# Ledger of designs, part 6: miniprotein binders against Probable plastid-lipid-associated protein 11, chloroplastic (PAP11)

Target 1, 187 residues: Probable plastid-lipid-associated protein 11, chloroplastic (PAP11), of Arabidopsis thaliana (Mouse-ear cress) (o81304)
Amino acid sequence: CSIFANPAQRAKRKLLELISEEDRGLRTQKDPKKRDEIVNAIESMTVIGRSSITTDDSLSATWRLLWTTEKEQLFIIEKAGLFGTTAGDVLQVIDVNKRILNNVITFPPDGVFFVRSDIDIASPQRVNFRFNSAVLRGKNWELPLPPFGKGWFENVYMDGEIRVAKDIRGDYLIVDRAPYNWTESFV
Below, E stands for the ipSAE of ESMFold2; O stands for the ipSAE of OpenDDE; V2 stands for 0.75 times the mean of E and O plus 0.25 times the DockQ between their complexes.

## First folded at step 3 (miniprotein)

Design hc8 (from m9 with T40L R47L)
Fold by ESMFold2-Fast, scan of step 3:
Structure hc8 (fold): chain B 187 residues (1-187), chain A 95 residues (1-95)
Amino acid sequence: as target 1 above (187 residues)
Amino acid sequence: SPETYLEQAKELLREAIELARQAVELDRAGNYQEALDLYLQAIELLLRALELLKQALEQETDPSRREQLERLILELEFKIWLYEFRARQLRELLS
C-alpha cells in the first residue's frame, strides 16, 4: 500500500532534493522564496497522501530530522553551534502503542536534550500531543522544567522512507527513518 | 576569584530554582498569569547567575575546570531558553 505511481516517486524525490542543502531549515529561514518552493512540494505530497492512514503502527520509529520550519527547534540547533558545540542528530522518537513521542537533540560526544510527550491518535492522520517534561543530560543544578502545553500534528504523507507533517502552528516537519533506534541508554 | 563568582551564582540559582518550582506548579494547575510572573522573575535571576558563571570562566585557568564551567553555562543557557519559550507561550495564551 506504500507502492505509488511514478508521479508520487518524482514528487518525493523533488522534495528531498529541495531540502538537501538547507541545513535542516536554518538556511530556509533567510530565504522565503525557497520556503515557498518547499511548501509547494509538501502540498504535492499532501495530495498524494490525502486518503492514507499515517497514524498506524508504522509511525512507531526513530525519526531523524531532515528539514523543518519550527523556530524553536531551529533556535536550539543554532544556539548550540554558537557556543562551540554542534547539534548531532535531531530525532523524534514515537511509540504509538506506548502513546509517547520524545523530541531529542544530541550534542556530541554525549550530551542530550529531550522533551517527553504523551500522544493520542485523533484520526487517520492527526496526532494530539501534550508535553510532560524536558531533560538535559549532566545536571549540576536541579532546575524544574516547565510543561510546554499541547497541540496536534498531522502526518500528511508517510511511507517506508519518510514522513511529512504539519502542526497546529502551520509549521512543517520532514523526517526519515533513522538507521538506528534511540533509547534512554543514550542519556 | 572564580570561587567568589561561583558562590554568588549558587545563591542566585537557589532563589531562581524556588521561583521556578512555584511557577511550574502554578502552570500545571492552570494559573497561567501567576506562573508567567514567576517564570519572568526566575529568568531574571538565572540570567544574572549565568553572567556570574561566565565571569568565573574568565578567571579560571585550569583546563578541566574550564570545561566543566563551559558545560554548566551551556546547560543553564538551554534551561533559560526553555523558560523563555514557555513564557512566550503563556503570553500568547493570555493575550
Scores: ipSAE 0.183, ipTM 0.613, lowest interface PAE 3.3, mean pLDDT 82

Design hc9 (from m9 with K10L R14L R21L)
Fold by ESMFold2-Fast, scan of step 3:
Structure hc9 (fold): chain B 187 residues (1-187), chain A 95 residues (1-95)
Amino acid sequence: as target 1 above (187 residues)
Amino acid sequence: SPETYLEQALELLLEAIELALQAVELDRAGNYQEALDLYTQAIELLRRALELLKQALEQETDPSRREQLERLILELEFKIWLYEFRARQLRELLS
């Protein structure tokens, strides 16, 4: 840890180190002590991010999952073996001006789980969302899935590298800015 | 025999799929109470089919057919989980 790093950089570094080998959250599900440690680090980030605006144009990005407590996403990632593969990138593609948020889970080489959502900016840190459609695709098949409902999330911290969020169900999400855009892959 | 369990499971699966498709249609239309009722019925039938498929797997000795049954069981568990997830959301919305 650099003694010259400011408190925000130290807290961020600590959070990223804590999650670095948690298999996007799968290992954390069976380790309550580790979960509590990560949640405490998230609360530190929340304090640092207080009063910041996290719903401006900089929220528009292809976000890549680093860690989550969302049971639904983790179940899909865990069951990637059903597609004869390991889950690839798990993405949240947000466009604030178009008012969309799409969740993408890839199953290389040919599979994808794709959920379309509308968003509304409710406050400097809160986003309301509504799921519109979901589809599970393989090479030569697709299965439309029921809509998953609606909710909100709050981006408690966001910078040029990461975003930390908490949702209506009390779940946490930590993502970074992917080194690529998902625009050309939308179908 | 494994064929007997598979035949019974297929009948339950076909009925469950029909109910689930109706539930999804009602859900998309915003008819949440009827959708919930149909999701609940479909889930019960899917769980019964799952139990029968597990019994078929216990009796199956051919490695290739065992792998097919194991994949079908996992796929069905995933579908049950998806419908249960949505049913829970609807129960929360409606209560």
Scores: ipSAE 0.013, ipTM 0.241, lowest interface PAE 8.2, mean pLDDT 81

Design p0 (from m8 with Y14R K17I F18E W21R L22Q F25E E28R)
Fold by ESMFold2-Fast, scan of step 3:
Structure p0 (fold): chain B 187 residues (1-187), chain A 95 residues (1-95)
Amino acid sequence: as target 1 above (187 residues)
Amino acid sequence: SPETYLEQAKELLREAIELARQAVELDRAGNYQEALDLYTQAIELLRRALELLKQALEQETDPSRREQLERLIKELEDKIREYEERARQLRELLS
């Protein structure tokens, strides 16, 4: 709320306040008015981020989910709640130099859903991806999944704290930089 | 006992995982007929494992283990649907 906060800091605070109680997007699914407010705040971030480069080496990070409209991911998170636990951190691990993007959803105590994708940098803000492999792993088992699909997303805003993206399906993603690096991998 | 059903399910899952892995590799290589054959075999074994997991759940009395089994069952059901959809796509492509 500082009178000296620049427009980006003001817009970012507003966006983060709007999503803070939305349970990563689960509550928003049932509230079209709240969804519209958040989308309007995302559009403000898009204007501020216009012409910026969001696909440079700074994109390499372990990104932690704050909010999304992606139905499949939210369904998985909601299922964990039905079993009396919550999903752990939901992560997107990107390495621009290795050209990879791994999606990770953890299910306590021992479950993980892991999707490996290859990426191509298409423009200063657009990343093309192709699903390479997926695995659902439990305590003593592992199930590989068929290679589905390809798409793109655009990082409409990115700084040292957060990233805001929209994808080919019209879904939105808001993430922050996790205070740790995800190290689990499949060979 | 729940352990007996779980042991049998794990063995079927191990076999299904290997078949699914091969199917995915063939699918990525564009060898769609062989991929479809292996997806079909994997789906059959996954469905058998799913039934054994449901049997284990019926016999399980520990609340924590029941929650883990229910989670596994639901996730496996969803993943079987994904394999079935891919097999359907391959059948259409090959027709």
Scores: ipSAE 0.000, ipTM 0.311, lowest interface PAE 11.7, mean pLDDT 81

Design r5
Fold by ESMFold2-Fast, scan of step 3:
Structure r5 (fold): chain B 187 residues (1-187), chain A 99 residues (1-99)
Amino acid sequence: as target 1 above (187 residues)
Amino acid sequence: GSDPETQYLEDAIELARQAVELDRAGNYQEALDLYTQAIELLRRALEQETDPSRREQLLRKIAEYLERAAQLLEKLGDPEKARLLLFEALWILFELKRS
């Protein structure tokens, strides 16, 4: 542990270590004590990010899921095996200038669950969203799903590596910048 | 008479009742065909519906019939399509439970 790391770097390292073996949140669902530890670490990141702007152009990225409490995403990830597939990367693709946010769950080799949303920047840290469409796609087929929902999330911390968010339902999301770019042209 | 949206819903429920009778008789392909038609009519009703409570009711019925259609697809030897319909049904139910 580097004694030269500033408080923000130390808090970030602690958060990433806490979530590193939580299977994107699936293991945490059965461990309330671990959930509390992670939430406390998120609150530390919230304090560090308190006055920052997290809805600027640097929000535009392919974000990869590291950990979440969102029951819907975790349910899909958990149950992928029952559907004869396994979940790959879970992505949130944001383009602030185009005002879009796409949620992507990959099912290698050929599958993807894709939810398109429109976004509005409400404040330096808050984003409003509305689902427009959802589709499950395979190699030569697609199944449209009814669009459902709207809400907001706040990016309580963001830097060149990670983003930490809390949403309208009190769920948390921790993502990193994926080492690749995803576009809907691949779907 | 009923508005077009209500007529789609009523027709969908009637087709589903016929599907249940065929299902009980072991006529799985015919039952699947009627469930599929019922789902399509419910989707058309959903396109015309703006009331949140009625949209929820339509989504619950779509999920119910998708689950039954998926089971029939498994019986008929199409587990790939069954999986897709089950995924849609579970997604709808999970969103509604959370709301």
Scores: ipSAE 0.017, ipTM 0.306, lowest interface PAE 5.7, mean pLDDT 83

Design r6
Fold by ESMFold2-Fast, scan of step 3:
Structure r6 (fold): chain B 187 residues (1-187), chain A 99 residues (1-99)
Amino acid sequence: as target 1 above (187 residues)
Amino acid sequence: GSDPETQYLEDAIELARQAVELDRAGNYQEALDLYTQAIELLRRALEQETDPSRREQLLRKIAEYLERAAQLLEKLGDPDKALELLWEAFLILLELKRS
């Protein structure tokens, strides 16, 4: 029966169910009530993760976007369709020991937008970042672009399946561990 | 010109020329306003253009002005809007390479 379900597992399951059909956040942008429900579920995860360390070596992974409120990222995903392409996996590739975080948007079959960042671990849950380069890459071409910005994010919850973060602008990010490792040489 | 598309293009080029002069002078807000107007006119010209070669030229100019407008927005303290314009420019450049 439900009385035997772990409260943390129930909270996580509820969050994942709420976001499962939100098209990575695009549908949520037009539904403030749904956004509030998801944010409340994130606050539950924040309580569960309150005393945890989310900036250790387990943070090193290829993370795949499940849902976000980040307007810029959602704008790119939405607008890709207008140019006859579709965004594939949206990834955040983190290596704590190398102090790097790379944001990757794939445009199958052969395109990628790739932003390189340096990171600094500020606390058990906070990561500072600075963008240092950006590139659009296709099958046999590459166009470097100017970098933009710096900030911080806090991983308010992290386990063997998912990570939940909130950033300096109050935006949220929910990702899972991708079933593959992404490398810059493999695009 | 008499053709609406030609008029949009001519007006866009003139506004962009003025924007570049203001930009060089360090008048970033006025330059931004003129770049924004030039981009709007180029988009209107693009809506009426069917020739692939001219569409490519219009898209390249739109991307160029979007990138500069984004840099000016960053200088003026609006990084969120700058990021939106950069992403529009990036998608246009990606499409041009795929075509």
Scores: ipSAE 0.104, ipTM 0.453, lowest interface PAE 4.3, mean pLDDT 85

Design r7
Fold by ESMFold2-Fast, scan of step 3:
Structure r7 (fold): chain B 187 residues (1-187), chain A 99 residues (1-99)
Amino acid sequence: as target 1 above (187 residues)
Amino acid sequence: GSDPETQYLEDAIELARQAVELDRAGNYQEALDLYTQAIELLRRALEQETDPSRREQLLLKIAEYLFRAAQLLLKLGDPEKALELLWEAFKILEELKRS
């Protein structure tokens, strides 16, 4: 801990420490007290970021999942091992200028679950999205899945390292900028 | 005349089309019910099919609808049943990539 760090840096450090051993949220699902601590830290980030613009060009990135409360994503991550695979990086690839957001779950060495979405910037912090296609791809096969769903999320805090979001269902998402850029050909 | 397998397939595709529309509208329980019925009809079509290429196509459609039904079960709060459907889909896909 450093007393010379500004309040935003201290709050961010505390949040990242709280989630560092939570297995992307899986451990937190069994620990309501820890969930409350993380949510309180997220609320601190929300206060810090409340007047900022989080939907500009700097939102364009390959974002890597650090922690979430989204039950659907966590279930896929948890159960991947039972299907003879392991969930690798879970990514959200956003391109503001192209108005796209792709959700990616990698299953090394050969697999990927890929959901393509269109986005619309609704406000300085709110993004509307609509799923338009999904595919589960393996080494020698590809299974297209029915398109579904729409919603919104708000990036309540964003900087050069992390992004914190809340969605229409009240779920939280904490991501960092991946050390690589993901393209469909990457996996 | 018409083939029973063809009728099962045609009925399955129509139910799946209706399921997709309900799914997009957010009517998840009704969509799940129709996906489940479509899967059963595809399995009945598969019982009548002897051509390897057409069997593969039926199996891929069954796997596709099993995955979506599992996702809907997760949305509706039934993760144990979702896991069972995902396991069925996984076994189909593993079998197909071996052959």
Scores: ipSAE 0.026, ipTM 0.447, lowest interface PAE 5.7, mean pLDDT 84

Design r8
Fold by ESMFold2-Fast, scan of step 3:
Structure r8 (fold): chain B 187 residues (1-187), chain A 99 residues (1-99)
Amino acid sequence: as target 1 above (187 residues)
Amino acid sequence: GSDPETQYLELAIFLARWAVLLDRAGNYQEALDLYTYAIELLRLALEQETDPSRREQLLRKIAEYLERAAQLLEKLGDPEKARELLEEARKILEELKRS
């Protein structure tokens, strides 16, 4: 029953319901009113998460994209048809102890777009990152791409299920903990 | 499935459109790098293409991306390299006017 959920659980449920049919953000790009509703829900999560530590070892996980406003990531997801498929899971693989963050877009069965980054923990909620390399890989081919620069993001809320972040460009990211660990077979 | 030429062309257009997003964000060096990759993929497609109409399409795309890359080079303070890319684009378009 919803009356027995604590404020954090209710706010989280509302956020997840708002984004559930947004095609990871592609539909939201065409709907400013819906974007504003989701952003308001994110601000509620920000209030709940304030003063919490979101850059500890619990940040180390394979995070799966639920929703974002990031234009470049959404463009890649939209263009998955170029690889003969729809985009599979879109992942952010973080290892705090190794100081790495890898962005992964899968194109089942054989394709992947993979961006490697180094991270530095700047505060209890802020992570600085620098892109090192990117590669677009198919079954029997690989196209290396240039490094894309640097930035920061803040994990404004994180628990055992989800993470909500805002970045230097004013974009938002909502992810959950994937039920598997992603590994790169060529590492 | 698609042939390697079609895959190169599709990837080139994908990278060029990604470059447009980076350009609009003011990330000129990264945009230039992606246009450079797109041009090289189009050149690879051109090597495998024998149909005159398809070759013309590829050459026009190469010229288009060379012109945009040159504009980015101007913004980044490399006018000499920009002139080289514009001259290459001009020669391509001029040759397309010949048989």
Scores: ipSAE 0.015, ipTM 0.305, lowest interface PAE 5.8, mean pLDDT 82

## First folded at step 4 (miniprotein)

Design v1 (from hb5 with R81L E84F; at its last look DockQ between E and O 0.80; V2 from the best seeds 0.00; counts 0 for: pae E 2.1 > 1.5, SAP 71.352 > 70)
Fold by ESMFold2, look of step 4:
Structure v1 (fold): chain B 187 residues (1-187), chain A 95 residues (1-95)
Amino acid sequence: as target 1 above (187 residues)
Amino acid sequence: SPETYLEQAKELLREAIELARQAVELDRAGNYQEALDLYFQAIWKLLRALFELELALEQETDPSRREQLERLIKELEDKILEYFERARQLRELLS
C-alpha cells in the first residue's frame, strides 16, 4: 500500500475505481447512491484542479467516454441494440487551434452519429460551444440532421490521461485520451 | 414533468406519421430514393419521441399511466423496426 501517494493521485484513483463497472453511466442511472458517490469524487477533483488551465493546446485530442450522466448519449448507447448493433467508442474530438468539437458515437463496423460544433475558450477552464450540424452515417449513406443549441462545459480537472468536465445542464463527463485520432474523412 | 415530455413526444409523433405517410406513397410509386430518405427521417423522429417517452416513464408514479407508457413505448419500437426493415430493403434495391 502507498501511504505517501499525493492527494491528486489518490482522488484520481478513487474516481476511476468508482466508475470502472458503470457501463459508461448506464448502470449509474439506476443507482442514485452510486451517482452521488461519483459526484462527490468529482468534487474532490474539482478542488484539486481549480488552479489549473485546462483549455490550452493539451485539450486538443480525441477523448473517449469513460462515464457520463448525459441522458441523450446514454439513450443512444442503450438503444443501439434495437438496430442489431452496439455502440462502440463514444468520443469528443477537440481541436483548440481549429476551434472545433465533434461529439461522436460510433456503431461498428461502419456506423457513426456525430455533431459538429464551433468552440471558443471563455476562461482558463470553460469552453463555449455552438452546434453547427449533425450527421447519421452508415456504410453507403449519410443523413444530415438539424443542429441544436449552444452551451458551455468546464474542464474541472485535466491531466495527460483523463479529463473531468461539468456542463451548463449540470451533467458530468469523464473521458480519457484515445489511442487513436478520429476524423470525419467523408465530410 | 411527465406531462411536458408527453407533449413533446406527441408533436414528434405527429411529424413522424406525416413523414411515414409520404414515404409509403413514394415507395408505392417506385420513387425509392426519396422514400428511403423519408423513412430514415421518420425513424429519427420516432427515436426522438421514444426518448421523450422514456423520460416521462422515469418520472411517472401512477401504475396505470406507467403501464400505458410502456405499451406505447413498445408500439413505437415495433414501428421503428418495421420502417427500418423496409428502408433496408429499399437500400438493397437501389444498390
Scores: ipSAE 0.436, ipTM 0.754, lowest interface PAE 2.1, mean pLDDT 87
Fold by OpenDDE base, look of step 4:
Structure v1 (fold): chain B 187 residues (1-187), chain A 95 residues (1-95)
Amino acid sequence: as target 1 above (187 residues)
Amino acid sequence: SPETYLEQAKELLREAIELARQAVELDRAGNYQEALDLYFQAIWKLLRALFELELALEQETDPSRREQLERLIKELEDKILEYFERARQLRELLS
């Protein structure tokens, strides 16, 4: 938007506008043109953030999903209705100092799926991760899921509001800083 | 390819059904915890199978094949709900 003072702000707002009606990426799955537009906007942000450090203490936060191409997450969100529930916030909870990454999909009021991971800072922008455990929890029950996988993601842009990341599989993630702090005891 | 995803899904489905069968036998024997564990394993396999089928469907352009995939997806969804209900009942017995 031309109303913003500098190119970085304009690029950021353009990206946010593009993803605002995409239902966290569910709608984008069926819209290649929109996907290309969003990816191009992400590339613009990548250029802006190229020389920035995006793995320092400012990475430690509860990040809330705004948009992704990651099929597994989108699948879980989409199929929540199968079980008579609706996905709430999808979170990445990162503690750089403790080397922890928790991926969380909430199903209010009581449901939660979360995956525990260890992380290692590989470069000024890259984070390596290794999954340790996954749990699906309800009100009075818990289902452990088999462990799986390792990989990395690069935070190509980060500021006080949002983070843009690309992972080892070529998927993209756009998150904002949640207005709350999630912990395993949150639910 | 869609065929690869379909084959993987079918294998997972077969495994899930076998686990559920074993769970039923354990339930009849009063081994509720073991039965519950097997149902959970079965559900997980079905969810994975469902994901594979969705991937197959995304790549499938033949209308008849798409219809077959959709039918199988529905079957998996029904089984997931069925096994989940059985698991719920067992959890209640164990609580």
Scores: ipSAE 0.332, ipTM 0.694, lowest interface PAE 1.6, mean pLDDT 91
ESMFold2 (binder alone), look of step 4: mean pLDDT 89; pTM 0.876

Design v2 (from hb5 with Q41L R48Y L55E; at its last look DockQ between E and O 0.26; V2 from the best seeds 0.00; counts 0 for: pae O 2.7 > 1.5)
Fold by ESMFold2, look of step 4:
Structure v2 (fold): chain B 187 residues (1-187), chain A 95 residues (1-95)
Amino acid sequence: as target 1 above (187 residues)
Amino acid sequence: SPETYLEQAKELLREAIELARQAVELDRAGNYQEALDLYFLAIWKLLYALFELEEALEQETDPSRREQLERLIKELEDKIREYEERARQLRELLS
């Protein structure tokens, strides 16, 4: 083959290969060596993405979880089997113009857990958020949960396919653009 | 604080047990979808409590308090398994 990936493309490919068998991060929790490898690959993406604007209109999308270190999301994903299925897509739904972020965990066929947040753009790569409310919804019922927490995340790399983020707690998130738009069932 | 987590988890456990009691009553009456919905709600309350207790345990250093948290975590896990088993059976009946 006479055509080779450029350095940025190689770094992205390496990151995606490192996370591909990590069960969205569940396996990584048990493997600090693997976690270090992935974090190093994320730092390479941070360098590539330096000085880019990652908070413009292209941030507005339904983003689908590929990998994270965030303990609460991973705990919920791990325990989804207690509902007779696995967690489906795990999403971040962002609309910059409406200043909203919904974090979503789906539980096929009818279940969903989601957290509503208000957001604002703090800088070219940083988004502030404040949790507004949380909801667990089934076919014929809904359980609202109290809102909690605030913070920020920085999108250190974003392109037409993926987004790589770090947050105030030192957690990492890697997502891709879902081929669909998610909205609340009771909107 | 660990005490705040413990207080919230105990309340969630009480609520979950009552929801499960109602689910059993609906199940016995043949109202399977309604029973299934209540079992899922009970399980979710227990999962939320379980996560908070595990966070509290990670931060707790006193051996006596760690043992107390571990026993409550075990009770929550047992209830989750019990209710999930019944929910799984109902899901199979409804499919």
Scores: ipSAE 0.315, ipTM 0.594, lowest interface PAE 2.7, mean pLDDT 84
Fold by OpenDDE base, look of step 4:
Structure v2 (fold): chain B 187 residues (1-187), chain A 95 residues (1-95)
Amino acid sequence: as target 1 above (187 residues)
Amino acid sequence: SPETYLEQAKELLREAIELARQAVELDRAGNYQEALDLYFLAIWKLLYALFELEEALEQETDPSRREQLERLIKELEDKIREYEERARQLRELLS
């Protein structure tokens, strides 16, 4: 198509097409071939974004999960039905200026798993993070969980629509800019 | 440190097991909804423990310690499956 004449646009389109039917990565867990295809597409995007800054103010946003290989997140999404609900949006809310990263898994209408982290920009593409707190909240109850861990992720590509990241564990994350702004008061 | 994560995970495991024990008693008493709620909490604690153990494993280089972590991860996964099945049965009773 003429609108995808640019190599970067073609690569992006290919990636989005590959992940479109993968249920945020659940299906990919059982499909090594598809995983390899997606990873290759991510590598293409990495090359495209190699010299770009992906940790500036444009990183500040509510990012919504499109696809990931992180098994813990996928497990929560898959098993949400056990708790009488389905997983809604999975969010990564970043405020670069305030140095905050919030990871959120929603369980509509009332449930949420919320993890607070501090971040530090380590390079033009790398973000260091440290977990501070976590809480699981229901309609009328709250379960605090002990904080754990630190690490980093690299935004290997970012534009006005999506962000592609690789973390310290070798997992991949593809997110888009959510059509809303999530805040802690949103819960 | 990996040791810190390990201790936290073990604590969560202990708490989860206690919750499951209470759930069994509630089930016997016919308090199915309350039992189900406790299983949910237990599962979440175990899941979070897995997060911590994965972090510990990522940082651990000693083969013996890694093996210990992997064994505990397996134990947690087994417990999750067990409690999930119990929760499923209770949910069916309540439907």
Scores: ipSAE 0.180, ipTM 0.557, lowest interface PAE 2.7, mean pLDDT 88
ESMFold2 (binder alone), look of step 4: mean pLDDT 88; pTM 0.857

